# Designs tried in a protein design chat: VH-VL binders against Putative adenylate kinase. Part 16

Target 1, 196 residues: Putative adenylate kinase, of Methanosarcina mazei (q8pz69)
Amino acid sequence: MLIGLTGTPGTGKTSVSKLLEKRRGWKVVYLNDLIKEEHLYSEVDEERDSVIADMELIRERLSGILEEEKGQHAEKAKVNGEEKENITIIESHLAHYITDIVIVLRAYPPELKKRLEKRGYSEEKINENAEAESIDLILAEAFEWCKKVFEVNTTGRTAEETLGDVEKIIDYILAGKENELQEYIPGSLDWIDSVP
Below, E stands for the ipSAE of ESMFold2; O stands for the ipSAE of OpenDDE; V2 stands for 0.75 times the mean of E and O plus 0.25 times the DockQ between their complexes.

## First folded at step 9 (VH-VL; framework fv_mosunetuzumab)

Design d55 (from d50 with heavy chain D31S S33Y N57R; at its last look DockQ between E and O 0.02; V2 from the best seeds 0.00; counts 0 for: pae E 10.8 > 2, placed apart)
Fold by OpenDDE, look of step 9:
Structure d55 (fold): chain C 196 residues (1-196), chain A 118 residues (1-118), chain B 112 residues (1-112)
Amino acid sequence: as target 1 above (196 residues)
Amino acid sequence: EVQLVQSGAEVKKPGASVKVSCKASGYTFTSYYIHWVRQAPGQGLEWIGWINAGNGRTKYSQKFKGRATLTADTSTSTAYLELSSLRSEDTAVYYCARGSYYRPLDYWGQGTLVTVSS
Amino acid sequence: DIVMTQSPDSLAVSLGERATINCKSSQSVLYSDHNKNYLAWYQQKPGQPPKLLIYWASTRESGVPDRFSGSGSGTDFTLTISSLQAEDVAVYYCQQYYSTPTFGQGTKVEIK
């Protein structure tokens, strides 16, 4: 099962993903790192100090990774007598373009600014990301591209606290109890009043 | 509301075949598995097999391989268990139950008594 | 197939007292990829189908009273009824779904 952990930079995706690896032993693909390391991009945007991801290359590479993972787990147990795919987390603000199931991490824009400041982001980049968060950019994209979308508010919360929600969502998905995840249904958060 | 409704009681002779139906409602039929479990009088639960209602894939207990056939009709949201070469030992209440990929049996049918006697 | 063995076969407990049922699997039912034990507990009353109580060894199914709890990992599991009620008289089954599903032989719980 492939699950995307997406959200605006600074929402805590990486922190939560690291904890998922530690606590659950799930494979996490840090997609942004993969893109850079393996040059899965078409162009370098020098103005934004970023790269333009090549989604086709990414999908191809990811397919390979998933096949490798499947091979490594071939001798493992068959739940209900059926071989199951390993859980793999795709961590990136681009994850919702790749996976059908996504968890969108959200943060109050002023808090997001503070987080990004601490990370040493430029003022321009900070403002850009805060604006994106304010208008629910990634959430809207997730609705367009994904079949199942969940939303987790990380405002004022530690990575561990956020992890609890993410784990709950995934566990309930595994248990076939998605209908009980009402608190994570998108639409409950609105930052429109915080837009500068 | 999730509901599984099974067909009525059956009386069969040894060597005959029986087909039990399980009609599902209240959920997306093709998104779940239908398991079949039987229980002889005064005995415990015995798993027979499952069918993935979405793709028709099946898994059988070794004990029932070759005698049990599971099918599903997506147009009517109905699962079927056919058991052939019936024996007296096959006398039991047969249950259908819903499961998911990683979930046990959360909803059960009311059961169907199958009696095999000469 | 994984063999499930329950103990005891029957249990008589006074009302309000704790009932404990054990279940052992012939091999571990811990699925490392999920970090979950694929073990379930069912309650069956006479003339009724089984009812799911616990899944993943310790998670209560919706609507199940708090007095029911599951514990254990690997090969040893326990169902506990903290305070036995009259309506809890039933046969209880453990079931693994780590592999092809198999059930324990059942434990009959009665009021002492």
Scores: ipSAE 0.350, ipTM 0.768, lowest interface PAE 1.2, mean pLDDT 92
Fold by ESMFold2, look of step 9:
Structure d55 (fold): chain C 196 residues (1-196), chain A 118 residues (1-118), chain B 112 residues (1-112)
Amino acid sequence: as target 1 above (196 residues)
Amino acid sequence: EVQLVQSGAEVKKPGASVKVSCKASGYTFTSYYIHWVRQAPGQGLEWIGWINAGNGRTKYSQKFKGRATLTADTSTSTAYLELSSLRSEDTAVYYCARGSYYRPLDYWGQGTLVTVSS
Amino acid sequence: DIVMTQSPDSLAVSLGERATINCKSSQSVLYSDHNKNYLAWYQQKPGQPPKLLIYWASTRESGVPDRFSGSGSGTDFTLTISSLQAEDVAVYYCQQYYSTPTFGQGTKVEIK
């Protein structure tokens, strides 16, 4: 099963993904790292200090990774005499373009700005991402591309607390209890007072 | 076929309120936003706000906050704009429009003329 | 709020000729992380509601003739009608939807 962990930069995707991998042993693909390390981009945007991802190269590479994970998981299941769903997490602010199921991390824009400042982002990028979060941009994209969208507010919370929410969402999906995830249904957050 | 059908023209006195309806058909009402936009005679377009028809969440332009109220009735697939404390400057054609993710305002109602005169 | 400024305010063009309308935003409407420009164009004929023509700055809405094209990025955008027809007489509006939606003041296109 392929699950996206997306959200505006600074919402805690990487921290939560690292904890999730450590605690649950699920495979995490850190997509931004993969793109840069394996040159899965078509152009370099020198002005914005970024790369333009090549979605066909990315899908091809991920397809190979998923096939490897399926084979590895099936072998482990036979050894233990128990069948378990193979989970792979795609961590990226682009994950919702790839996965059918996505968990969107959210953060109150002023707090997001503070987090991004600590990461050394330029003022331009900090403002762009805070504005994007204020208007629900990543969430709206997730709804366009994904079949199942869940939302987790990270404002004022530790990575461990956020991890608990993410684990619950995934466990409930695996159990066929998605209808019990009302707490994570998108649309309950309103940042309107933080936008001019 | 997606359609948004609005209520008829209104004539109001300054200080009164008006409520314009927008009945949607041809799509799943609760899966989209309804936006409200107005156009004063001979002027351009001015965004008022939106409502998420599925959960009732709203967003208003700062100019209309406190005067405009957006509601939706899912049982009749109808959105409403109520504008209070009317002034002559509120004379305009009021449009409802369907918003979807990443395609702004793809279907529009026919417009409702609201005239405010003493 | 992001101010949208169109030019010219009105434009007279002979049938079959090219019409060009410019739109400038007071702030960038490019979400750089996704390389998307949150800019739309609308056509409004007399006595009718606006009609969506272009979104994402350059993507034509379904059913819109290919003589309409959009271009530009960041703060500077252009709507082009490659061969003006009689039914294209209208007022054209740009709109940003990067933040709280705002519209340009409109450009009236007429036949000479």
Scores: ipSAE 0.007, ipTM 0.534, lowest interface PAE 10.8, mean pLDDT 85
ESMFold2 (binder alone), look of step 9: mean pLDDT 94; pTM 0.950

Design d56 (from d50 with heavy chain D31S S33Y S100R, light chain H34E; at its last look DockQ between E and O 0.02; V2 from the best seeds 0.00; counts 0 for: pae O 13.7 > 2, placed apart)
Fold by ESMFold2, look of step 9:
Structure d56 (fold): chain C 196 residues (1-196), chain A 118 residues (1-118), chain B 112 residues (1-112)
Amino acid sequence: as target 1 above (196 residues)
Amino acid sequence: EVQLVQSGAEVKKPGASVKVSCKASGYTFTSYYIHWVRQAPGQGLEWIGWINAGNGNTKYSQKFKGRATLTADTSTSTAYLELSSLRSEDTAVYYCARGRYYRPLDYWGQGTLVTVSS
Amino acid sequence: DIVMTQSPDSLAVSLGERATINCKSSQSVLYSDENKNYLAWYQQKPGQPPKLLIYWASTRESGVPDRFSGSGSGTDFTLTISSLQAEDVAVYYCQQYYSTPTFGQGTKVEIK
């Protein structure tokens, strides 16, 4: 099962993903690293120090990775004598373009700005991401592209607290109890007044 | 326990080729890259190239293009470095190391000394 | 290729004291969209292969003692050993993996 962990840069995707991998042993594909390392982009935006991702190249590459992981999972499950679902997490602010199930991390835009400032982002990039978060850009895109969308507020919370929410969502999906995830239904957060 | 076990030391003459092996165990071989790095006596680390053990794709340092060939045998979980047209400056310890596309080199082999002398 | 320059070439530090190693890259190794610096630090003890200490500039690899920390961003990076132990005598290398991997020339750390 392929699950996207997405959200505006600075919402904690990487921290939570590292904890998921460590605690649960689920495979995590850090998509932005993969794109850079294997040149899965069509252009470089020098002014923003970023790349313009090539979604066809990305989907093709991920298909290969997933087939590879499926093979290893099936062999391990057979050796252990247990039937377990193969979980792969796609970590990226682009994950919602390539997965059908996504968890969208959210953060109050003023707090997001402070996180990005501490990481040394440019003023332009900080404002761009804070504005995107304030208008629910990634959440709205997730609704357009994904079949199942869940929302987790990270404001004022540690990565371990956020991890608990993400683990619950995934565990409930695996148990067929996703109808019990009312607290993660999107649309409860409104940040529009947080940016001038 | 993740292990990378390399083949033994080699002594070669200039102009010859050498093939160093790196046998992996304790992890899913095809889910990682194998990088090759060398270290001349008393000197620092120099990257040679990587191979994606899952699909055989390679990338080489410009210095080694045309002389280095990286291969992997998934049936034996073994990666190989072949270096041709050897010169005395190729005398070094050659390491294999495991990497992934979002992590650096977390496990290293023991090293293989290749000595090139007339 | 991105050139990695370490300083100093060698460093003698008393047991229990702080050791600081600098690494500069000729180009930024920061992927700013995710605030990730593709910079790693390795420790190599005599007669042994290198060992990964730090990746993403500041993330400590599992099993690495808390006295090792990494910092910096963009082109300027630092490895700090907060309280030098006898077992920390080694050569330390920085390495970028933003593009074609390259290593610094190494910094030898000795007990004074």
Scores: ipSAE 0.005, ipTM 0.503, lowest interface PAE 11.5, mean pLDDT 84
Fold by OpenDDE, look of step 9:
Structure d56 (fold): chain C 196 residues (1-196), chain A 118 residues (1-118), chain B 112 residues (1-112)
Amino acid sequence: as target 1 above (196 residues)
Amino acid sequence: EVQLVQSGAEVKKPGASVKVSCKASGYTFTSYYIHWVRQAPGQGLEWIGWINAGNGNTKYSQKFKGRATLTADTSTSTAYLELSSLRSEDTAVYYCARGRYYRPLDYWGQGTLVTVSS
Amino acid sequence: DIVMTQSPDSLAVSLGERATINCKSSQSVLYSDENKNYLAWYQQKPGQPPKLLIYWASTRESGVPDRFSGSGSGTDFTLTISSLQAEDVAVYYCQQYYSTPTFGQGTKVEIK
């Protein structure tokens, strides 16, 4: 099963993903790193110190990765006698363009600003991302592109706390208990009133 | 201080409907769930359902599906339980309680006695 | 639904003595990855709503006396009152919140 972990930069995707790898042993594809490392982009935006991702190249590359993982999993399953469902996490602010199931990490925009400041982001980039978060940009995109969308608020929470929610969502999906994940159904978070 | 204040006792006939209110104060109403639990006289606690006060999402016990309706008014920070097609067996004290998703119920209302009698 | 079963249904204990209440779930309420049991204990006195005592199987709610303790994991849980006080006379309920919430049938604790 492929699950996307998406959200505005600074929402804690990377931290949660690392913990998922460590605790659950799930494969995590850090898509942004992959894009840069394998040059899966069409253009370099020098002004923004960013790259324009080539989604076709990305999809092709990910397809290959998934096939490899599937093969490895099958081999492992044969050894242990228990068919464990293989989960692969796609970590990126672009993940919702790739996966049908996506978990969107959210953060209060002022807190997001603080997080990005600590990471050394430029003022322009900080403001851009905070604005994106405030208008639910990624969430809206996720609704457009994905079949199943879950939302997790990371405001005031540690990575471990957020991890708990993410793991629960995934576990309940695996168990066929999606109907119990009501808290994570989008629409509960609205930052419009909190935008200074 | 967190408070949940429920509406007063109700007496209803079989087949009627009852609506109980639960007014919340002392915290951000939309950040929590309101659970409803009832207790028949001399009996244990029975979970009815919960509502996410922020987005209005609800979950019901199978036993109460189709008869119970949970609503929340964010403007007044008030949650409502409506139970239809009342039976004598529905005679109970009905409680609202605050909770988070998959968390314990930390604050409770004082309870509302609903009596169903012919 | 997960079925919660308490034992005993009623318990009479002398003042100052230990009271032990057991609760069993039909399914594990342990979330293994977090090593957390989604179990709570409530105290209910006559004419009052239930009061949260313990959550995560062993964590005391704020303001709860030290004489109350919760233990157990998976499917078997215990509430212990180390030294029963007069004010502890009540019905106690276990509750799982791992899935759709369900309560035990309750245990009445009385003074012997």
Scores: ipSAE 0.000, ipTM 0.529, lowest interface PAE 13.7, mean pLDDT 89
ESMFold2 (binder alone), look of step 9: mean pLDDT 94; pTM 0.949

## First folded at step 10 (VH-VL; framework fv_mosunetuzumab)

Design d57 (from d54 with heavy chain K59Y S61N; at its last look DockQ between E and O 0.68; V2 from the best seeds 0.77)
Fold by ESMFold2, look of step 10:
Structure d57 (fold): chain C 196 residues (1-196), chain A 118 residues (1-118), chain B 112 residues (1-112)
Amino acid sequence: as target 1 above (196 residues)
Amino acid sequence: EVQLVQSGAEVKKPGASVKVSCKASGYTFTDYSIHWVRQAPGQGLEWIGWINAGNGNTYYNQKFKGRATLTADTSTSTAYLELSSLRSEDTAVYYCARHGRYTPLDYWGQGTLVTVSS
Amino acid sequence: DIVMTQSPDSLAVSLGERATINCKSSQSVLYSSHNKNYLAWYQQKPGQPPKLLIYWASTRESGVPDRFSGSGSGTDFTLTISSLQAEDVAVYYCQQYYSTRTFGQGTKVEIK
C-alpha cells in the first residue's frame, strides 16, 4: 500500500517519517533525497537551493523500487510463514503527484517561516514556501487529484504529537475505518477568510 | 483517444437554470479533474471551477459560488455543470476540460452554447 | 485573484516571420520547491475550443510543432512562434494555475 506524506517544506514530513520508521518499521522512500542522489532532475537552481524535478524519471525509478520491494516482501513472507501488509510511505512535497492516498501536513504560515528560519533557509526560499502554504498550494493539488486526502495541522505541535495523528490515520485506513476520521477531513483549516 | 463530448445548445430565459453534460472517454476518468470554463461571444475565457472525478470534491470560482453546481457520475464517466438564476450576462459557450497532475487543461469538450434571453 | 495581462491585444506578422506574445502576472507563479512556473499557453481557432500548447512555462504539449516555444519566469512570460504559418492564425491565451485558474485577455495573431 502506497501512502504519500506531503506538505510544504517545514511542516515536519521528514521528522514524522523517521519516527514512523523507528516506531512502526514501515518503509519510507525519501523522494527528495532520491531525486538529488540519482539525478532525477533536469536543472539546478542554486539561488533557491533546489532542483527542477523530472517526473518521468522519478516515476520510472519508483516503479523499479516498488517492483523490488514486492519481490522482497513476498520472499520474506514465504520464509517466515506470515502475512503482513506491505506499507510504503513516500515522503516528499511531491508525493501527491505519485500517490492516491495522501496525508498533507499543514502549518500556519508565520510559524512555518520561523521553522524554516531555524533550518537556515534563504529569505527567498522562506517567503516562497510561506506563500505556497498560505494559498494551500499542496493541499489544493492533492484535493484535486488524489482519491483519499487527509489533512493534519502541525501548528503548535511537536513531531511526536503529529506522529500520533499520522499513525491513527494509517491504522484506520488499514482497518477499513477511514470513515471514522472526521477530524482529518480536508478543508477544516483556513488561513484566510475566503479561498482564492 | 481522449474525448470530452458535451450536450447540445440551450436557450433559456432569465431566472432559469441549465445543466450541461460532459461525457469523457479514452482515459481513466477518476485520475483527472474536470474543469468548466466559459466564453462569452467575442470575449475571453473565464474559469468556473473543478470537480475531482475520483472523490467528488469540488472547488468554485467565488464569482459563481452559490449559482454553479458541479457533479460527476463515475459509472457513466460524465461530469455536469448546473448554473442557476441565469442572467443575460451568462450567455456564453461553456467548455469542460480535463486537468491532470502534470498537464493543465489538455483536452477540451466541443463547447455548449447557452443563450439567455427574454 | 492573480491577474494575467497579455500584450499586444493583436499582432500582425508576415508569413515566415517571428511572432512574440507577452504575458505578465500580477504576482509570481513560480513555486520554489518545484522550481516550476505554473503557466500555460493555449491556442484557439475560430469555432474551436482552446488547445494546450505550452505548460510549466516552457514545456511543449505532445504534437505541438517546435516553432512554438515558451520562456520566462516569475511574473514575465513569452510565447514565440519562430516562423509563422498560415494555420497559426488564432487567438492565444496565457493561463496561470498556481492559485485558482485565470486567463489573460487573449492576443489575436493575424497574417500581415
Scores: ipSAE 0.723, ipTM 0.871, lowest interface PAE 1.0, mean pLDDT 88
Fold by OpenDDE, look of step 10:
Formats: C-alpha cells, sequence, structure tokens
Structure d57 (fold): chain C 196 residues (1-196), chain A 118 residues (1-118), chain B 112 residues (1-112)
C-alpha cells in the first residue's frame, strides 16, 4: 500500500516520516531527495534554485521501488509465516500528486513561519508557504484529486505526538476501519483569518 | 479518445430546477475531477464548482453554494449539475470539464444551453 | 477571491503579426515549493467550448501550435501568438487555479 504524507513545507513531514521508519519499519521514500539524487526532473530553475519535477519519471521510478518492496516483503512473510501488509510512505509536499491515499499535515500559519525561519528560509519563501497553508492549497488539491484524504493538525505538537495520529490513521486504514477516523476528515481546520 | 458529452438544451421557468448530465469516456473517470463552468450569452466564463469523481468530494463557488449540487455516478461515468431556484440570470451555456492532477481543464463538454424564461 | 484582469478587451492584429494578451492577478498565483504558477490560458471560438492552450503559465497543451506561448510569473502573465493565423480568431481567457477558480473577462482577438 502506498500512502502519501504531504503538507506545506515546515509542517513536520520529514520528522514524522523518520519516526515512522524507525518505529514501524515501513519503507519511506523521501521524494524530494530522490528527485534530486536521481535527476527525476525535466529542467533546473536557476532563478528559484529549484528543479522542475518530471512526474512521468517519478512514477516510473516509484513503480520500481514498489515492486522491490513487494518482493522483499514476500520473502519476509515466508520466513515469519505472517502476511503483513507492506506499507510504503511517500514523503513530500508533492505526494498528493502521486498517491491516492494521503495524510495532509497542517500547521497554524504563524507557527509555520517560525518553523521555516528556524530552517533559514528566505522571507519570500516563508510568506509564500504561510499563504499557501492559510488557503489550504495542498489540502484542497488532495481533496480534489485523491481518493482518501486525512488531515492532521501539527500546531503546538511534537513530532511524536503527530506520529501518534499518523500511525492511528494508517493502522485503521489497514484494519478497514476508516469510518472511525472522522476526526481526521478534512474541513475541521480553518486558517483563513490567521495569516499575519 | 477522451470525450465529455452533455445532455441537451433545457427550457425552464423561474423557480424551477434543472439537472444537466455530463458523460465521460476514454479515460478512468474516477482519477479526475469534473468542473462546471457557465457562460451567459455574450459574457465570460464563470466557475461553479468541482467534484472528485472518485469519492464525491465537492467544492463550490460561494455564489452557488446551496443552490448548485454536483454529483457523479461512477457506474455510468456521468457527472451531474443540478441548479435549483432558477432565475433569468441563470440563462447560460453550462459546460463540464475534466481537471487532472497535472493539468487544469483539458477536455470540455460541448455545452448545454439552459434558458430560464417566464 | 483572486480577481483576474485581462488587457486589452479587444485586439485587432494583421495576419502574420504578433498578438499579445496580458493577464494580471490580484494576488500571486505562484507557489514556488511546487515550482508552478497556477495560471492557464484558454481559446474559445464562436459556438465552441473553451480549449486549453497553456497551463502552469508556460506549458503548452498537446496539439497546440508553437506560435502560442505563455510567459510570466507571480501576478503578471502574457499569452503571445507569434504569427496570427486566420483560425486564431477567438476570445482568449486566462484562469487562475491557485485558490478556487476564476477567469479573466476575456480578450477578443480579431484580424485587422
Amino acid sequence: as target 1 above (196 residues)
Amino acid sequence: EVQLVQSGAEVKKPGASVKVSCKASGYTFTDYSIHWVRQAPGQGLEWIGWINAGNGNTYYNQKFKGRATLTADTSTSTAYLELSSLRSEDTAVYYCARHGRYTPLDYWGQGTLVTVSS
Amino acid sequence: DIVMTQSPDSLAVSLGERATINCKSSQSVLYSSHNKNYLAWYQQKPGQPPKLLIYWASTRESGVPDRFSGSGSGTDFTLTISSLQAEDVAVYYCQQYYSTRTFGQGTKVEIK
């Protein structure tokens, strides 16, 4: 199963993903790193010091990764006699472009700004991301295109606390208990008045 | 070939409701959203809302909220727009259009003329 | 909501000449983290639905002639027809899809 962990930069995706990897042993694909490392982009935007991701290349590469993981899991399952569902997490603010199941991490825009400041982002980038968060840009995209969308508020929470919610969501999905995840259904958060 | 085929022209009285259909073919219906856009005679384009054809999630232009209802039938790959409490100002050609993850409105229906007159 | 304003409202250009249409958004429609401007251009001929020409501000839709190009970033965008053809007579619309969806008022392009 492929699950996207998405959200505006600074919402804590990477931190939560690392913990998921450590605690649950799930495969995590850090997509942004993968794109850069394997040159899964069509061109370099020198003006913005960024790359334009090639979605076709990314999909192809991820397909390969998923096949590899299935193979490894099958081997493990044979050894332990228990069929455990294999989960692969795609960590990226782009994950909702790829996966049908997504968990969107959210953060109060003023807190997001502080987080990004600590990371050394430019003022322009900070403001842009805060605005994007305030208008629910990523959530709205996910809501429009993805099959299953869950929302987790990370405001004032540690990565471990957020991890608890993310694990719960995934566990319930695996158990076929998605109907019990009402607290994570989109629409509960509204930052429209919170952008400074 | 991707196609969106809409239902035929409608003539309605003020206060009535109209339901326009949009049948999709040539692609996986549930992988895209369907948007609805209208155009009054001689006027520009006005966005009404979208529906996730896979799970039925919807989002509406505030102007139409409460009066427009978007639905989708995955078994027939058909999207529907229902507009209630019709007014003369609702006279327009109504379009459905496909929206993807990577492209905006890349395929359009042929349009449905809805005329509201007393 | 984001307001889209096109200029001019109407444009008459001789065959083979360059046509330029401008579109301005009331707010930036750029999200740098995605490396994308959420801006599209559509062509609408009489009696037909709109046709997608350009998306992400500068990417041509498949099948669109090379004479069509989109440029700009943030709040200012331009559609250029490098050499106007007879079949290019139409109304052109810009659209933002950064926050909800809104269209420009349209620009009518005619042959001079």
Scores: ipSAE 0.874, ipTM 0.940, lowest interface PAE 0.5, mean pLDDT 93
ESMFold2 (binder alone), look of step 10: mean pLDDT 94; pTM 0.950

Design d58 (from d54 with heavy chain H99R; at its last look DockQ between E and O 0.77; V2 from the best seeds 0.74)
Fold by OpenDDE, look of step 10:
Order: sequence, then structure tokens, then C-alpha cells
Structure d58 (fold): chain C 196 residues (1-196), chain A 118 residues (1-118), chain B 112 residues (1-112)
Amino acid sequence: as target 1 above (196 residues)
Amino acid sequence: EVQLVQSGAEVKKPGASVKVSCKASGYTFTDYSIHWVRQAPGQGLEWIGWINAGNGNTKYSQKFKGRATLTADTSTSTAYLELSSLRSEDTAVYYCARRGRYTPLDYWGQGTLVTVSS
Amino acid sequence: DIVMTQSPDSLAVSLGERATINCKSSQSVLYSSHNKNYLAWYQQKPGQPPKLLIYWASTRESGVPDRFSGSGSGTDFTLTISSLQAEDVAVYYCQQYYSTRTFGQGTKVEIK
């Protein structure tokens, strides 16, 4: 099963993903790193020190990765006799374009600003991301394109705390108990009044 | 070839409802969203809302919330816009348009004229 | 809602000359994390639906002639027709799809 962990930069995607790897042993694809490392982009934006992701290349590459993972899992399942469901996490602010199931990490925009400041982001980037978060940009896109969308509030929470929610969501999905995840349904968070 | 074919012109009285259809062909219906946009005579474009038949989700402009209902039939690859409590100001050409994940409205229907008159 | 304002409202240009249409958004429609401006340009001829010309501010839609180009970032955008042709007579609209969807009021391009 492929699950996207998405959200505005600074919401804690990377931290949670690392913990998922450690605690659950799930495969995590850090998509942004993969894009850069394997040149899965069409252009380099020198003005913004960024790359324009090539979604077709990304999809192709991810398909290959998923096939490899399935193969490995099949081999492991044969050895241990227990069919463990294979979970692959796509970690990226772009994950909602790739996966049908997504968990969107959210953060109160003022807190997001503080987080990004600590990371050394430019003021312009900080404001842009805070604005994007305030209008639910990622969530709205996920809602339009993904089959299953969950949102997790990371405001005032540690990565471990957030991890608990993310694990719960995934576990419930695996158990077919998605109907019990009402607290994570889109629309539970509203930052409209939080835009400075 | 991607095509969106809309239903024919409608004439309605104030207070009535109208339902416009948009039949899609030439692509996977559930991989895209259908947006609805209207244009009053001699005026600009106004966004109404969207539906994604793949996940069943919808979004409406605040102006049309409560009056517009978007539906989709995956078996026939047809999207529908129903607009209730019609007013003279609702007289317009209504368009359906396709949107992909990475594109805005790349294919449009031919439009449906809805005339609201007493 | 983000307000889109085009300028001018109407433009008369001689055949073969450059036509320039401006579009301003009340708020930035740039999301740098995606490296995208959520802006599109449409062409609408009389009696026809709008046709997509440019998306992501500067990406030309397939089949659109090279004489059409989009530029700009943030709040200021420009559609340029490098050499106006007779078939280019139309109303042009900018659209933001960053938050909800809103269109400019349109710019009518005519031959001088």
C-alpha cells in the first residue's frame, strides 16, 4: 500500500517519516531528495534555487521502486510465513499528486513561520508557505485528487505525538476501519483567521 | 479525442431549477475533475464549482452554495449541474470544463445557454 | 477571494505587431515550494468556449502557436502575442487557481 505524507514545508513530514521508518520499519521514499538526486526535474530555477519537478519521470521512477518493494516483501513473506502488509510512505509536499491515500500534516501558520525561521528560510519563503497553509492549499489539492484524505494537526505537538496520529490512521486503514477516523477528516482545521 | 458535449439550451421561469449535462469522452473520466463556469451575456467568466467523479468530492463557490448541485455518473461519464431557485441574473452560458492534476481547464464543453425569463 | 484585474480592457493592434495584456492578482498566486504560479490564460472567440493558452504562468498548452507567451510571477503577469494574426481576434482572460478560481474581467483584442 502506498500512502502519501504531505503538507506545507515545516509541518514535520520528514521528522514523522523518520520515526515511521524506525518504529514500524516501513519504507519511506523521500521524494524531494529523490527528485534532486536522480534529476527527476525538467528545469532548474536558478532564481529560486529550486527545480521544476517532472511528474512523469517521478511516476515512472516510483513505479519501479514499488515493484522492487513488492518483490522484497514477497520474499520475506515466504520466509516468515506471515503476510505482512507492505506499506510504502511517500514523503513530500508533492505526495498528494502521486498517491490516492494521503495524510496531510497541518500547522497553525504563526507556528509554521517560527519553524521555518529556525530552519533558515528566507522571509519571502516563510510568508509564502504560511499563506499557503492558511488557505489550505495542499489540503484542497489533496481533496480534489486523492481518494482518501486525512489531516493531522501538528501545532504545539512533538514529532512523536504527531507520529501517534499518523500511525493510528495507517493502522485503521489497514484494518478497514476508516470510518472510525472521523477526527482526521478534512475540514476539521480552519486557519482563515490566522493569516497575518 | 477528448470531448465534452453538453445538453441543449434551456428556458426556465424564475424560481425553477435547471439541470445541465456534460458528457465526457476520449479519456478516463475518473482521473480528472469537471469544473463548471458560467458567462452572462457580454460578461466575463464566473466559476461555480468542481466535481471529481473518482473520489466523489465536490467544491462550490460561496456564491452558489446551497443552489448548485454537482453530480457525476461514472457509468455514462456524464457530469451534471443543477441550479435551483433560478433568477434572471442566472441567465448565462454554462460551461463544463476538464481539469487535470497538473493543468487548469484544458478542455471545454460547447456551452449551454440557460435563459431565465418571466 | 483573489481579485484578478486585467489591463487594458480593450486593445487594438495592427497585424503583425505585438500585443501585450497585463493581469494583476490582489494576492500572490505563487507557491514556491511547488515552483509554480497558479495562473492561466484563456482565449475566447465569439460564440465559442474559452480555450486554454498558457498555464502555470508560462507553460504553453499543446497546439498553441509560439507567438503566444506568458510571463510574470507573484502578482504581475503578462500575456504576449509577438505577432498578431487575424485569427487572434478574441477576448483573453487570466485566471488564478491558487485559491478558489477567479478570472480577470477580460481583454478584447482587435485588429487596428
Scores: ipSAE 0.858, ipTM 0.937, lowest interface PAE 0.5, mean pLDDT 92
Fold by ESMFold2, look of step 10:
Structure d58 (fold): chain C 196 residues (1-196), chain A 118 residues (1-118), chain B 112 residues (1-112)
Amino acid sequence: as target 1 above (196 residues)
Amino acid sequence: EVQLVQSGAEVKKPGASVKVSCKASGYTFTDYSIHWVRQAPGQGLEWIGWINAGNGNTKYSQKFKGRATLTADTSTSTAYLELSSLRSEDTAVYYCARRGRYTPLDYWGQGTLVTVSS
Amino acid sequence: DIVMTQSPDSLAVSLGERATINCKSSQSVLYSSHNKNYLAWYQQKPGQPPKLLIYWASTRESGVPDRFSGSGSGTDFTLTISSLQAEDVAVYYCQQYYSTRTFGQGTKVEIK
């Protein structure tokens, strides 16, 4: 099962994903790191000192990772007698481009700005991401393309508190009870007036 | 090849409603959104909204919220636009268009003329 | 809503000459994480549906001739037809798809 953990940079995706690995042992693919390490990009933007991801290369690479994982999991299941569903989490602000089940982390844009400042983002990137968050850019894209979308507000909350929400969502999905996740239905947040 | 085939022209009176169909073929209907765009005679293009054909999620232009209803029937690969409380200014050609994850509106239907007159 | 404003409203260009259409958005349509501008250009010939020409501000759709190019970033964008041909007589629209979807009012291109 492939689950995307997406959201604007600074919403806590990486922190939550690391906690998920430690607490639940679920496999996480940190897509942004994979893109850089394996050169899954087609362009470099010198103005922003960043790269332009190549979705075709990314999809091809992920298919290979999933095939390797399926083989390894099947062998473990035969040896150990396990019948557990295999969970792989894709962590990235791009995860909703390549997954059909996504959890979108959200953050109040002024708080998002402060988080990005502490991480050393340029003023240009901070402002652009805060505006993208205020207009629901990531959420709207996921809502338009993905089959199952869940929204988690991280504003004023620790990574551990956010982890609890994400764990609940995934556990409900595994139990076939995702239609009971009313508090995570998209559309409850409206921050359009939170930026100039 | 990808095709979007729309229902035929309609003539309606003010206050009525209209339902335009858009039948998709040549691709996996549920993997894309269908957008609706209209064009009044001699005028520009106006976005109405989209529907996620896979799960029924919708988004509407603020102007059309409350009057437009978008639906999709996965068994027939057909999207529908219903517009209620028609007025003469709703006279337009109504287009459906497909959007995927990587491009904006790449394939368009032939258009459906809706004429609202008393 | 992001307002898209095109200029000029109409343009007459001699066959083989350059046509330039400007499009300005009321807000930036650049998303820094993708380094992409959520802007498209469409061509519409009389009696036909619109046809996608350019997306991400500068990427040509498959099958679009090399004479069409898009440029610009943030709020200011340009569609250029480097050598106008007879079949290029049409109305051209820019569209943002960053926040909802809005079109410019259109620019009619004619042969002078």
Scores: ipSAE 0.596, ipTM 0.817, lowest interface PAE 1.9, mean pLDDT 88
ESMFold2 (binder alone), look of step 10: mean pLDDT 93; pTM 0.939

